# VHH binders against q9y6x5, part 443

Target 1, 379 residues: q9y6x5
Amino acid sequence: LPPKLLLVSFDGFRADYLKNYEFPHLQNFIKEGVLVEHVKNVFITKTFPNHYSIVTGLYEESHGIVANSMYDAVTKKHFSDSNDKDPFWWNEAVPIWVTNQLQENRSSAAAMWPGTDVPIHDTISSYFMNYNSSVSFEERLNNITMWLNNSNPPVTFATLYWEEPDASGHKYGPEDKENMSRVLKKIDDLIGDLVQRLKMLGLWENLNVIITSDHGMTQCSQDRLINLDSCIDHSYYTLIDLSPVAAILPKINRTEVYNKLKNCSPHMNVYLKEDIPNRFYYQHNDRIQPIILVADEGWTIVLNESSQKLGDHGYDNSLPSMHPFLAAHGPAFHKGYKHSTINIVDIYPMMCHILGLKPHPNNGTFGHTKCLLVDQWCI
Key: E = the ipSAE of ESMFold2; O = the ipSAE of OpenDDE; V2 = 0.75 times the mean of E and O plus 0.25 times the DockQ between their complexes.

## First folded at step 20 (VHH)

Design hd16 (framework vhh_8dlx_2; at its last look DockQ between E and O 0.85; V2 from the best seeds 0.72)
Fold by OpenDDE, look of step 20:
Structure hd16 (fold): chain B 379 residues (1-379), chain A 118 residues (1-118)
Amino acid sequence: as target 1 above (379 residues)
Amino acid sequence: EVQLVESGGGVVQPGRSLRLSCAASGFTVSDNWMSWVRQAPGKGLEWIGDIYYGGSRFYNPSLKSLVTISRDDSTNTLYLQMNSLRAEDTAIYYCAKGKDYYRAFDIWGKGTLVTVSS
């Protein structure tokens, strides 16, 4: 049988949720498979960038999805969650479903994963759903499992995306034990649904399944606000992305804008593009704006508007609150093995290995995931 | 202590709708995957559909357009809504609690008879 892989993302699933809440279904999944307790994601720790990093193995500066909101100064194009269908934004990299689909006797399927409803390098997934947040998990699960089970050429790579617990994390904040407990129980039940459906279709034993997330969630508060309007006139710049990493496009001299912002708050670092720390791997792309503001954990950058979010993400990718987890099950993976940490870009070369695909140049390290795989030597 | 009790069966005319209930005792319906199955006279068991832990529902493709499974967590009750009933839908309808992924069941109701006749 050709190797098959289903990649599942529950958006905004913070790694330590596994320690602080009960997940009977997910724990069973882990017990029969592997767990990576912490996945260090890419900076910025936002949805579109990190999901694309998972499937490309690239830092944001390399794959070109550098934020959920972007601006290209040359073409004057804008990118946002409501305007993400232009291949221009995605074509700086080749996602794994394209690579997979270009192989003989293979096809790819996708349910709501970022970028999957866009022709990238003139290739779109053989099976996909146009993004619609209103589509139930059930319908997404049904389509994905149907495609995995009945397609010809066979679907050998599939993606499944769900917006929780991110949406609820934003709404309630990750420290709301009552509400988040309810939300996370629902997530665990959905994992149960996934596993059960796969078992019922006879796919479970032969399908490799990865359950992961793009980022965590940190608690925000109205007491931790950074108001840019108190530091600089709004007419002096264009805001491309706001919080917690603001992308600033100056309308006046960059140095003047920088000087007005550099001391705006003790809880915000201000970087000229060329001074962005190397550890972020967030410098070498024209889509990164001339000035970026990075708020400290739990701080929100605002204008003359109050933030309604009690939780947020996008902060420094070294913060544990920003880290998701990875669990996996299937013939390619060990059983009952736990690993402490990997980088999110490491997932790509691992997936390529599992699928027998030649990976495109990437920033991942296959050696970081070898211990998860039954066919690899682990020292 | 642990049981399933179906109700709502009876004689109905073709084209009519019927809702069956399955009351669970001794366990929580929402913590289990539940199924509806039926057995027509002289035929084997036929799977109708499932409802899983998170509420996902899957149906027999042959019956999908005619049935809806739901549950009420507050009353710990499973439901089967059937529409546009046909003579061939005459059967004993059972609700069952799933045991494992082999579609084995550890708890069955006694069933409720549905007769579709003009």
Scores: ipSAE 0.749, ipTM 0.907, lowest interface PAE 0.6, mean pLDDT 95
Fold by ESMFold2, look of step 20:
Structure hd16 (fold): chain B 379 residues (1-379), chain A 118 residues (1-118)
Amino acid sequence: as target 1 above (379 residues)
Amino acid sequence: EVQLVESGGGVVQPGRSLRLSCAASGFTVSDNWMSWVRQAPGKGLEWIGDIYYGGSRFYNPSLKSLVTISRDDSTNTLYLQMNSLRAEDTAIYYCAKGKDYYRAFDIWGKGTLVTVSS
């Protein structure tokens, strides 16, 4: 019987929350497993792109989910968090649950990981939940553990997604110690529930579990706004995405639009597509618009003069505030080992190794994760 | 000092509902996983259900539609709501504090007797 893996994401879990808040359940999980203190995610540091990068091992330009809001000029299609089910958007890559369930005597299960309710390459996860944010963690946990324990062919790869602490991070900001302490305590309790349930079902000793996240969160302020309407008339462009990385489709000459924007704020970098820094790996996809605007950390691009969020993400992926963590426990992993950093694209080849899957071509480096694994020589 | 005290038992007619309470002292219920268990006359212990740290609940499949576990963190109290009671639900009802492993409990309450008779 192949090894089993459960991949869990708590959205928006900033790496340094582990140092600044108490996590008794997560710390017990780490104590008997491994921790990667910082995971360098992909630019743009948004939810849909980074969750797809975890399960494909690809940069955004290569997997095609380049933002939470996208436009395709050829097909005239739009993508958003409320319009994300067209396989057109997802079909530029093959996520691990598709590869897994195409193997003999294997199936995959999903509790709301982005993309798992879409038939990607005409293949949808063997067991899945349609996305609905009103579904409790208890119900997601119950479904995932039922499928892991009772399916034929067996579920060997499963995913579980939870919207916190991202939602609360946007609402309160990451520096609100009182509110974030309550939020993070609840999340730690849910991790306790996960571990306790796995133990109760007899899954704990033979299931590999990865707990990770897609990005962090930075503090925003009404004092740090970039008013785009002050720099350019809205009639000159179509706005595909706004903040903190704006995607600009010019309606007039592109150079004219660029020139109106380039000196708009010292707290915003303006890039023609061909001038986007190579370190972003964010250039070679038609869904990336001709001009992007990249706000400095903690700055918000607005059309009017107000913003409703106290925390945000999507910034430069070199910023520590954008980085999540990764913790893992199970027979594939060492016990009590801490590792400084990996790239988020490295998670995919590691998962393929654990599951005995041949990875598709990807941007990850298996060698970066070898020290986490008991069957590998660290050096 | 760690203590669990059940209350709310008594004689009740078939088809009625009853809510049991379990007051905890000496520890915080939400920092632990907690359980309800019962023992009918002349029978062994029967697991009713659990509530975990974050409030996730799991029930004995044979009782799942008849019972609800809840807790009030402000009063450090567990509850067991039982509906459509039957004569076979006559038992001593215990709350228990779990250990590190799911098979074991380290603290039990004294129990509260529920008698379902007409």
Scores: ipSAE 0.596, ipTM 0.857, lowest interface PAE 1.7, mean pLDDT 93
ESMFold2 (binder alone), look of step 20: mean pLDDT 83; pTM 0.840

Design hd17 (framework vhh_8dlx_2; at its last look DockQ between E and O 0.85; V2 from the best seeds 0.00; counts 0 for: pae E 2.5 > 2)
Fold by OpenDDE, look of step 20:
Structure hd17 (fold): chain B 379 residues (1-379), chain A 118 residues (1-118)
Amino acid sequence: as target 1 above (379 residues)
Amino acid sequence: EVQLVESGGGVVQPGRSLRLSCAASGFTVSDNWMSWVRQAPGKGLEWIGDIYYGGSRFYNPSLKSLVTISRDDSTNTLYLQMNSLRAEDTAIYYCAKGKDYWRAFDIWGKGTLVTVSS
């Protein structure tokens, strides 16, 4: 049988949730597979960028999805959660499901993963669902497992996406033990559902499954606000993306805008595009705006309107609170092995290896994941 | 100590609806995946559907439009709602507690007979 891989993302699953809460189903999954305790994601630590990094192995500056909200100055196009269907935004990279599907006797399937309902390089997943947050996990799971089980050509790569615990993290904040315990229990139960469904279909032993996330979540507070209106008139710039990494498009002289913002708050770093730290790999793309503001962990950039979020993400990707985890199970993976950390871009070359795909040029390092794989030498 | 008890079966006319109950004792329904199966006269066991840990439900495609599985955690009870019953739906209906792979079950009810007849 051709290798098969299911990639599952639970949005906003902070790595240390595994230490602070109980996950019977996920722990069983890990016990019979592998765990990477911390995955260093890409900057900015937002949903669309990081999900695309997982499936391309590229930093945001390279794959071109640099935020959940983007603006292209040349075409005057906008990208947002409600406007993400234009292939223009996605075509700067080739995601793994496209690569997979272009192979003989293979097809790809997707349930709600970012970009999967868009024709990228004139290719769309053979099986996919148009994004709809109202669609239950059950329905998503049913479709994915059906496609994995009955498709011809066979589905050899599939993605499954779920919006929790991110949504709840935003609502309650990650430090709300009571509410987050309930939410995370539900997530663990859904993992149980996934595993059970695979077992019931006879897929469990032969299917490689990766469970991961795009980012973590940090606690926010109304006591930690950075109000831009206190520093600069709103008429002097266009806000392309707001918090915690604000993308600023000046309407007046860039230097003047920068000077008004650079001392706005001791809890916010202000960068000209050319001065963005190299470690972010967030500079070499025209979709990155001339000025970016980076709030410190737990601080929220606001205008006159107050934020209602008690948790947020998008901060410095070196912060542990922003890090997700990765667990995996299947014939390609060891059993009972734990690894401390990898980069999120490392997942792509690993997946390509598992599927026998030639990877496109990417920023991942296959060597970082070798110890997870049974067919590789681990020093 | 550990048991499943089905109830709600009986004789019904075609086109009618029926809800079966399965009361569990000795274990928690919501902590397990549960199944409904049936056996018609002279036929083998037929899988109807499952409800998993998180509440996900899966149905036999041939019966999906006619059945709904649910559970009440407070009463530790599993339910099978059947609509638009047909003569061919006549069978003994069983609830079962899932064990693991390949639809293995470790606990069965004694079953309840459903007869669909004019």
Scores: ipSAE 0.509, ipTM 0.808, lowest interface PAE 0.9, mean pLDDT 95
Fold by ESMFold2, look of step 20:
Structure hd17 (fold): chain B 379 residues (1-379), chain A 118 residues (1-118)
Amino acid sequence: as target 1 above (379 residues)
Amino acid sequence: EVQLVESGGGVVQPGRSLRLSCAASGFTVSDNWMSWVRQAPGKGLEWIGDIYYGGSRFYNPSLKSLVTISRDDSTNTLYLQMNSLRAEDTAIYYCAKGKDYWRAFDIWGKGTLVTVSS
């Protein structure tokens, strides 16, 4: 019988929250397992792209979910968080739950991980919850643990997604210690609930559990706005995505649009698609627009209006503020081991190894995670 | 001193609702997993449900539709709401502090008697 794996994401959990706040339940989880202090995520550092990178091992240009808002000029299709169910957007990759449940005597379960309620390559997670942010953590946990315990064929891979601390990070900003302390205490208590439930059901010792996140959060300010309307008239372009990485589809000569934008602010880099830095791995997909604008950390691109954001993410993936953490516990993992960093794309081949799955071609490097695993020689 | 004190029991007619309270002192309820348990006359202990650190609740399947556990962290108090009470719900109701990850308890209240009769 293959090992079982539960993959958990707490959205927007910045790595240094672990150093700056108290997490007694998460600390106990880490003490008996492993910690990766910083996970270098993929550019752009947004929710849908990074969650899909975790489960595919691919850069955004390769899996095709290149932002939370996208446009495909050939098909004239739009993607958004309210219009995310068309398999067209997701079919450029094969996520791990699809590969898993196509194996003999296996199924997959999902509590709201992005994409798990979409029939990707005509395959939807064997057990899943349609996304609904009003569904409590308790209900998500109950469904996942019920499926892990009682399904035939057995659930060997399961996912659980929770919206915090991302939602509160946007609302308060990561520097609001009072509000973020309360939010993060609640998150730690929910981790306690997860661990307690797994113990009560007899799953804890034989289930591999990964707790991770997609990105961090940086502080925004009304003093750090880039007013796009002051630099270029709306009639010259179609705006596909705004901040902190704006996606610009020119309606006039691209060079003219670029020239109007390139000196718009010293706090924004303007890239023609072919000039996007190679380290972003963010160039080779038709869904990436001809011009992108990348705001400096903590700066917000706006259209002649104020911003209500106090925290945001999506910035350069080299920024420590954009990096999540990864913790793991279970029979596949060492106990009490700390690792400095991995790339978020490395999580996929590690998960495939744990589950005994043949990984699809991907950008991850198994060697980066081998020291986390008991069955690997760490040298 | 560490203690749990249940209250709100009494005689109630079938079909009615009743809310039991459990006041905790000497420890913080939200730092622990907490439970309600009952014992009908001549019967063994019956688990009603648990509430965990973050407020996640899990119930005995036979009672799930009839009961709700809650807590008020500001008053350090655990509650049991019971609806559509039946004669077979007559029991002494206890709150308890979880001892470990198994259904074992290191602190019990003295219990509160609920009698359901017409």
Scores: ipSAE 0.477, ipTM 0.817, lowest interface PAE 2.5, mean pLDDT 92
ESMFold2 (binder alone), look of step 20: mean pLDDT 83; pTM 0.835

Design hd18 (framework vhh_8dlx_2; at its last fold request DockQ between E and O 0.95; V2 from the best seeds 0.88)
Fold by ESMFold2, fold request of step 21:
Structure hd18 (fold): chain B 379 residues (1-379), chain A 118 residues (1-118)
Amino acid sequence: as target 1 above (379 residues)
Amino acid sequence: EVQLVESGGGVVQPGRSLRLSCAASGFTVSDNWMSWVRQAPGKGLEWIGDIYYGGSRFYNPSLKSLVTISRDDSTNTLYLQMNSLRAEDTAIYYCAKGKDYEKAFDIWGKGTLVTVSS
């Protein structure tokens, strides 16, 4: 049988939730497989960019999904959560499901992973669901398992995406123990549903399963606001994205806009594009605007006095609060092994190895994940 | 004492609906995956459907349009709603508690008889 892989993301699952809450089902999954305790994700630590980095192995500047909100000045195109289907945005990279289904006797399936309902390089996932947040986990699980079990050519790569705990993390904040405990208990139960269903269908023993996330979550507060309107008039710039990394397109001289912003708050770093720290790997794409504003952890950039959210992400990728975890189980993985950290871009070459695919050029390092795999020397 | 007790069985006319209950004691229904199974006279066990830890439900394809499984966490009770009953639905109906991460059951109810007859 060809090797098979299911990639699962629970959006916004901060790595230290594993230490701070109880996960009997996830801990059972980890006990019989591997855990990477912290995954260093890519800057900016937002949903669309990091999900695409997982499946391409590329930094955001290289794959072109540089934020959840983008503008291209040449084509006049806009990208957002509600306007994400134009292949233009996605075509700067080749995600793993495209490479996989172009192989002989293979197909790919997707339940809601960002980009899987877009024809990237004229290729859409062989089986997919159009994104709709109202579709239950039960329905996503049913579709993905039916496709894994009953497709010709066989589905060898599948993805499953769930919006929690990100949605609740924004709503309650990660410090709300009572509400987050309830939310995380539900997520652990859904992991139990996943594992039990795979076993009931006879898929578990021959399927590699990765459970991971794109980013974490940090606590916000009405006491930690950066009021941009106090520093600069709206007429001087176009706002492409707001918080916690604002993307600023100047309408007047760029240096004048920079000078108005640079002393706006001690809790915000203001970068000209060429001055963005090299460690972010966030400079070399036309979709990155001439000025970015990077709020300190837990600070929110607003245009007025208030914010609707109690938790957020998108901050500096060196922050532990922005880091997800990775757990995996299956024939390719050791059992009972824990690893401290990898880079999120390392997941792609590891997945390509498991599936026997030639990776496209990428920023990942296969050596960082060798100790997770049974067919590799851990040296 | 760990047990499952089914109720709500009896004689019902063809085409009618019936809801079976399964009261659990000694364990929490929502901490487990649970199942309904039936046995017609002289026949083997027939799986009806499951409800899993997070509430995901899966049904026997031949029965899917006729049945709904639910649970009520406040009363620790599992339910089976059956619609458009037919004579061939005459059976003893069991609820069962699944073994974690196995295709097996470790606790069964005593069953409740449903007779579909005019």
Scores: ipSAE 0.781, ipTM 0.921, lowest interface PAE 0.8, mean pLDDT 94
Fold by OpenDDE, fold request of step 21:
Structure hd18 (fold): chain B 379 residues (1-379), chain A 118 residues (1-118)
Amino acid sequence: as target 1 above (379 residues)
Amino acid sequence: EVQLVESGGGVVQPGRSLRLSCAASGFTVSDNWMSWVRQAPGKGLEWIGDIYYGGSRFYNPSLKSLVTISRDDSTNTLYLQMNSLRAEDTAIYYCAKGKDYEKAFDIWGKGTLVTVSS
């Protein structure tokens, strides 16, 4: 039988949660598998971009999902979490589930992973759920395990997505020990549910499972706000995305807009598109707006209205608070091995290797994950 | 003392509903996966359903529409709600504690008898 891989994402699971809270189920998973303590994600550190980077191995500028909110000046289309079903936004790359789906005697399955309910390059997973945040983990788990167990042709690649602890991180802030402890316990228990279900179905020993996340979470405060209205009139620009990385579409001369914003706050960097630091790999896409504002960690960009978020993400991808983790278990992985750091784009070539798929051109480095794999030499 | 004690069984008419309780002692129900099984007269054990750590529930497909498993953390009690009971639902109902990450039980209740008759 061909190798099977289940990719699981718990949105907004900051890497250091593993050090600061107890995760009996996840730790057991790690003990029997591998752990990457820190995964350097892509800039910007938002949900849609990073989830697509995991499954494409591409920087955001390359796969075209450059934010949770986007605007295309040519087609005048908008992208958002409530408007993400147009293949136009996703077709600049080929995600791994499409590659897998197109193979003979293989199929892909998806439970709520971003982009999986959209036909990309005229291909959609044989088994998928339309995104609905109200659908329980139970239902998602039931579907994904049923597909892994009973599908024809067999599901060899599956994804499972869950919205926590991101939503709670936004609500409570990552430093709320009482509330986050409760939230993270629930997540650990859901990991227990996953493992137990796989065991009950006899899938565990032959299934490769990756548990990861797209980004972390940083503490925000009402005392750390950057009000754009104090620097520039809103009539001079269109806001495409707000915080912590604002995407600015000038309605007047770009230079004038830039000059009004460049000294708006000592806690915000303002970049013309061509001046965006190379390390972000966030320049070479038309969907990136002419000006971007990048707030410092823990600072929130606002208009003349109050923000209620106590936690947020999207900041510089070099910040540890933005980094998720990766844990894995299965025939392809070592047992009891811990690794310090990989790049989030490295996951794609690793998954391709596990599944025996030829990877599309990507920004990942397979060498970074060799130490995790039993069939590779640790370099 | 580690034990499970089922209650709520009895004689009930067809079409009625019944809720069984399983009180746990010596361990926390929500920290474990739990199961309901039954044994009809002259028949083997039949799996009804499970509730896992995070609350995910899985049921026997033949019984799914008729049963609901739940738990109360404050009272450390497992429940089985049964609706539209039939004569064939007559059985001894058992709750059991699962072994972590195994398809096995380590603790059983003594069971409670449910008799469905006119």
Scores: ipSAE 0.934, ipTM 0.973, lowest interface PAE 0.4, mean pLDDT 96
ESMFold2, look of step 20: ipSAE 0.730; ipTM 0.906
ESMFold2 (binder alone), look of step 20: mean pLDDT 83; pTM 0.839
OpenDDE, look of step 20: ipSAE 0.917; ipTM 0.967
ESMFold2, fold request of step 21: ipSAE 0.776, 0.765; ipTM 0.921, 0.916
ESMFold2 (binder alone), fold request of step 21: mean pLDDT 83, 83, 83; pTM 0.834, 0.836, 0.837
OpenDDE, fold request of step 21: ipSAE 0.933, 0.932; ipTM 0.972, 0.972

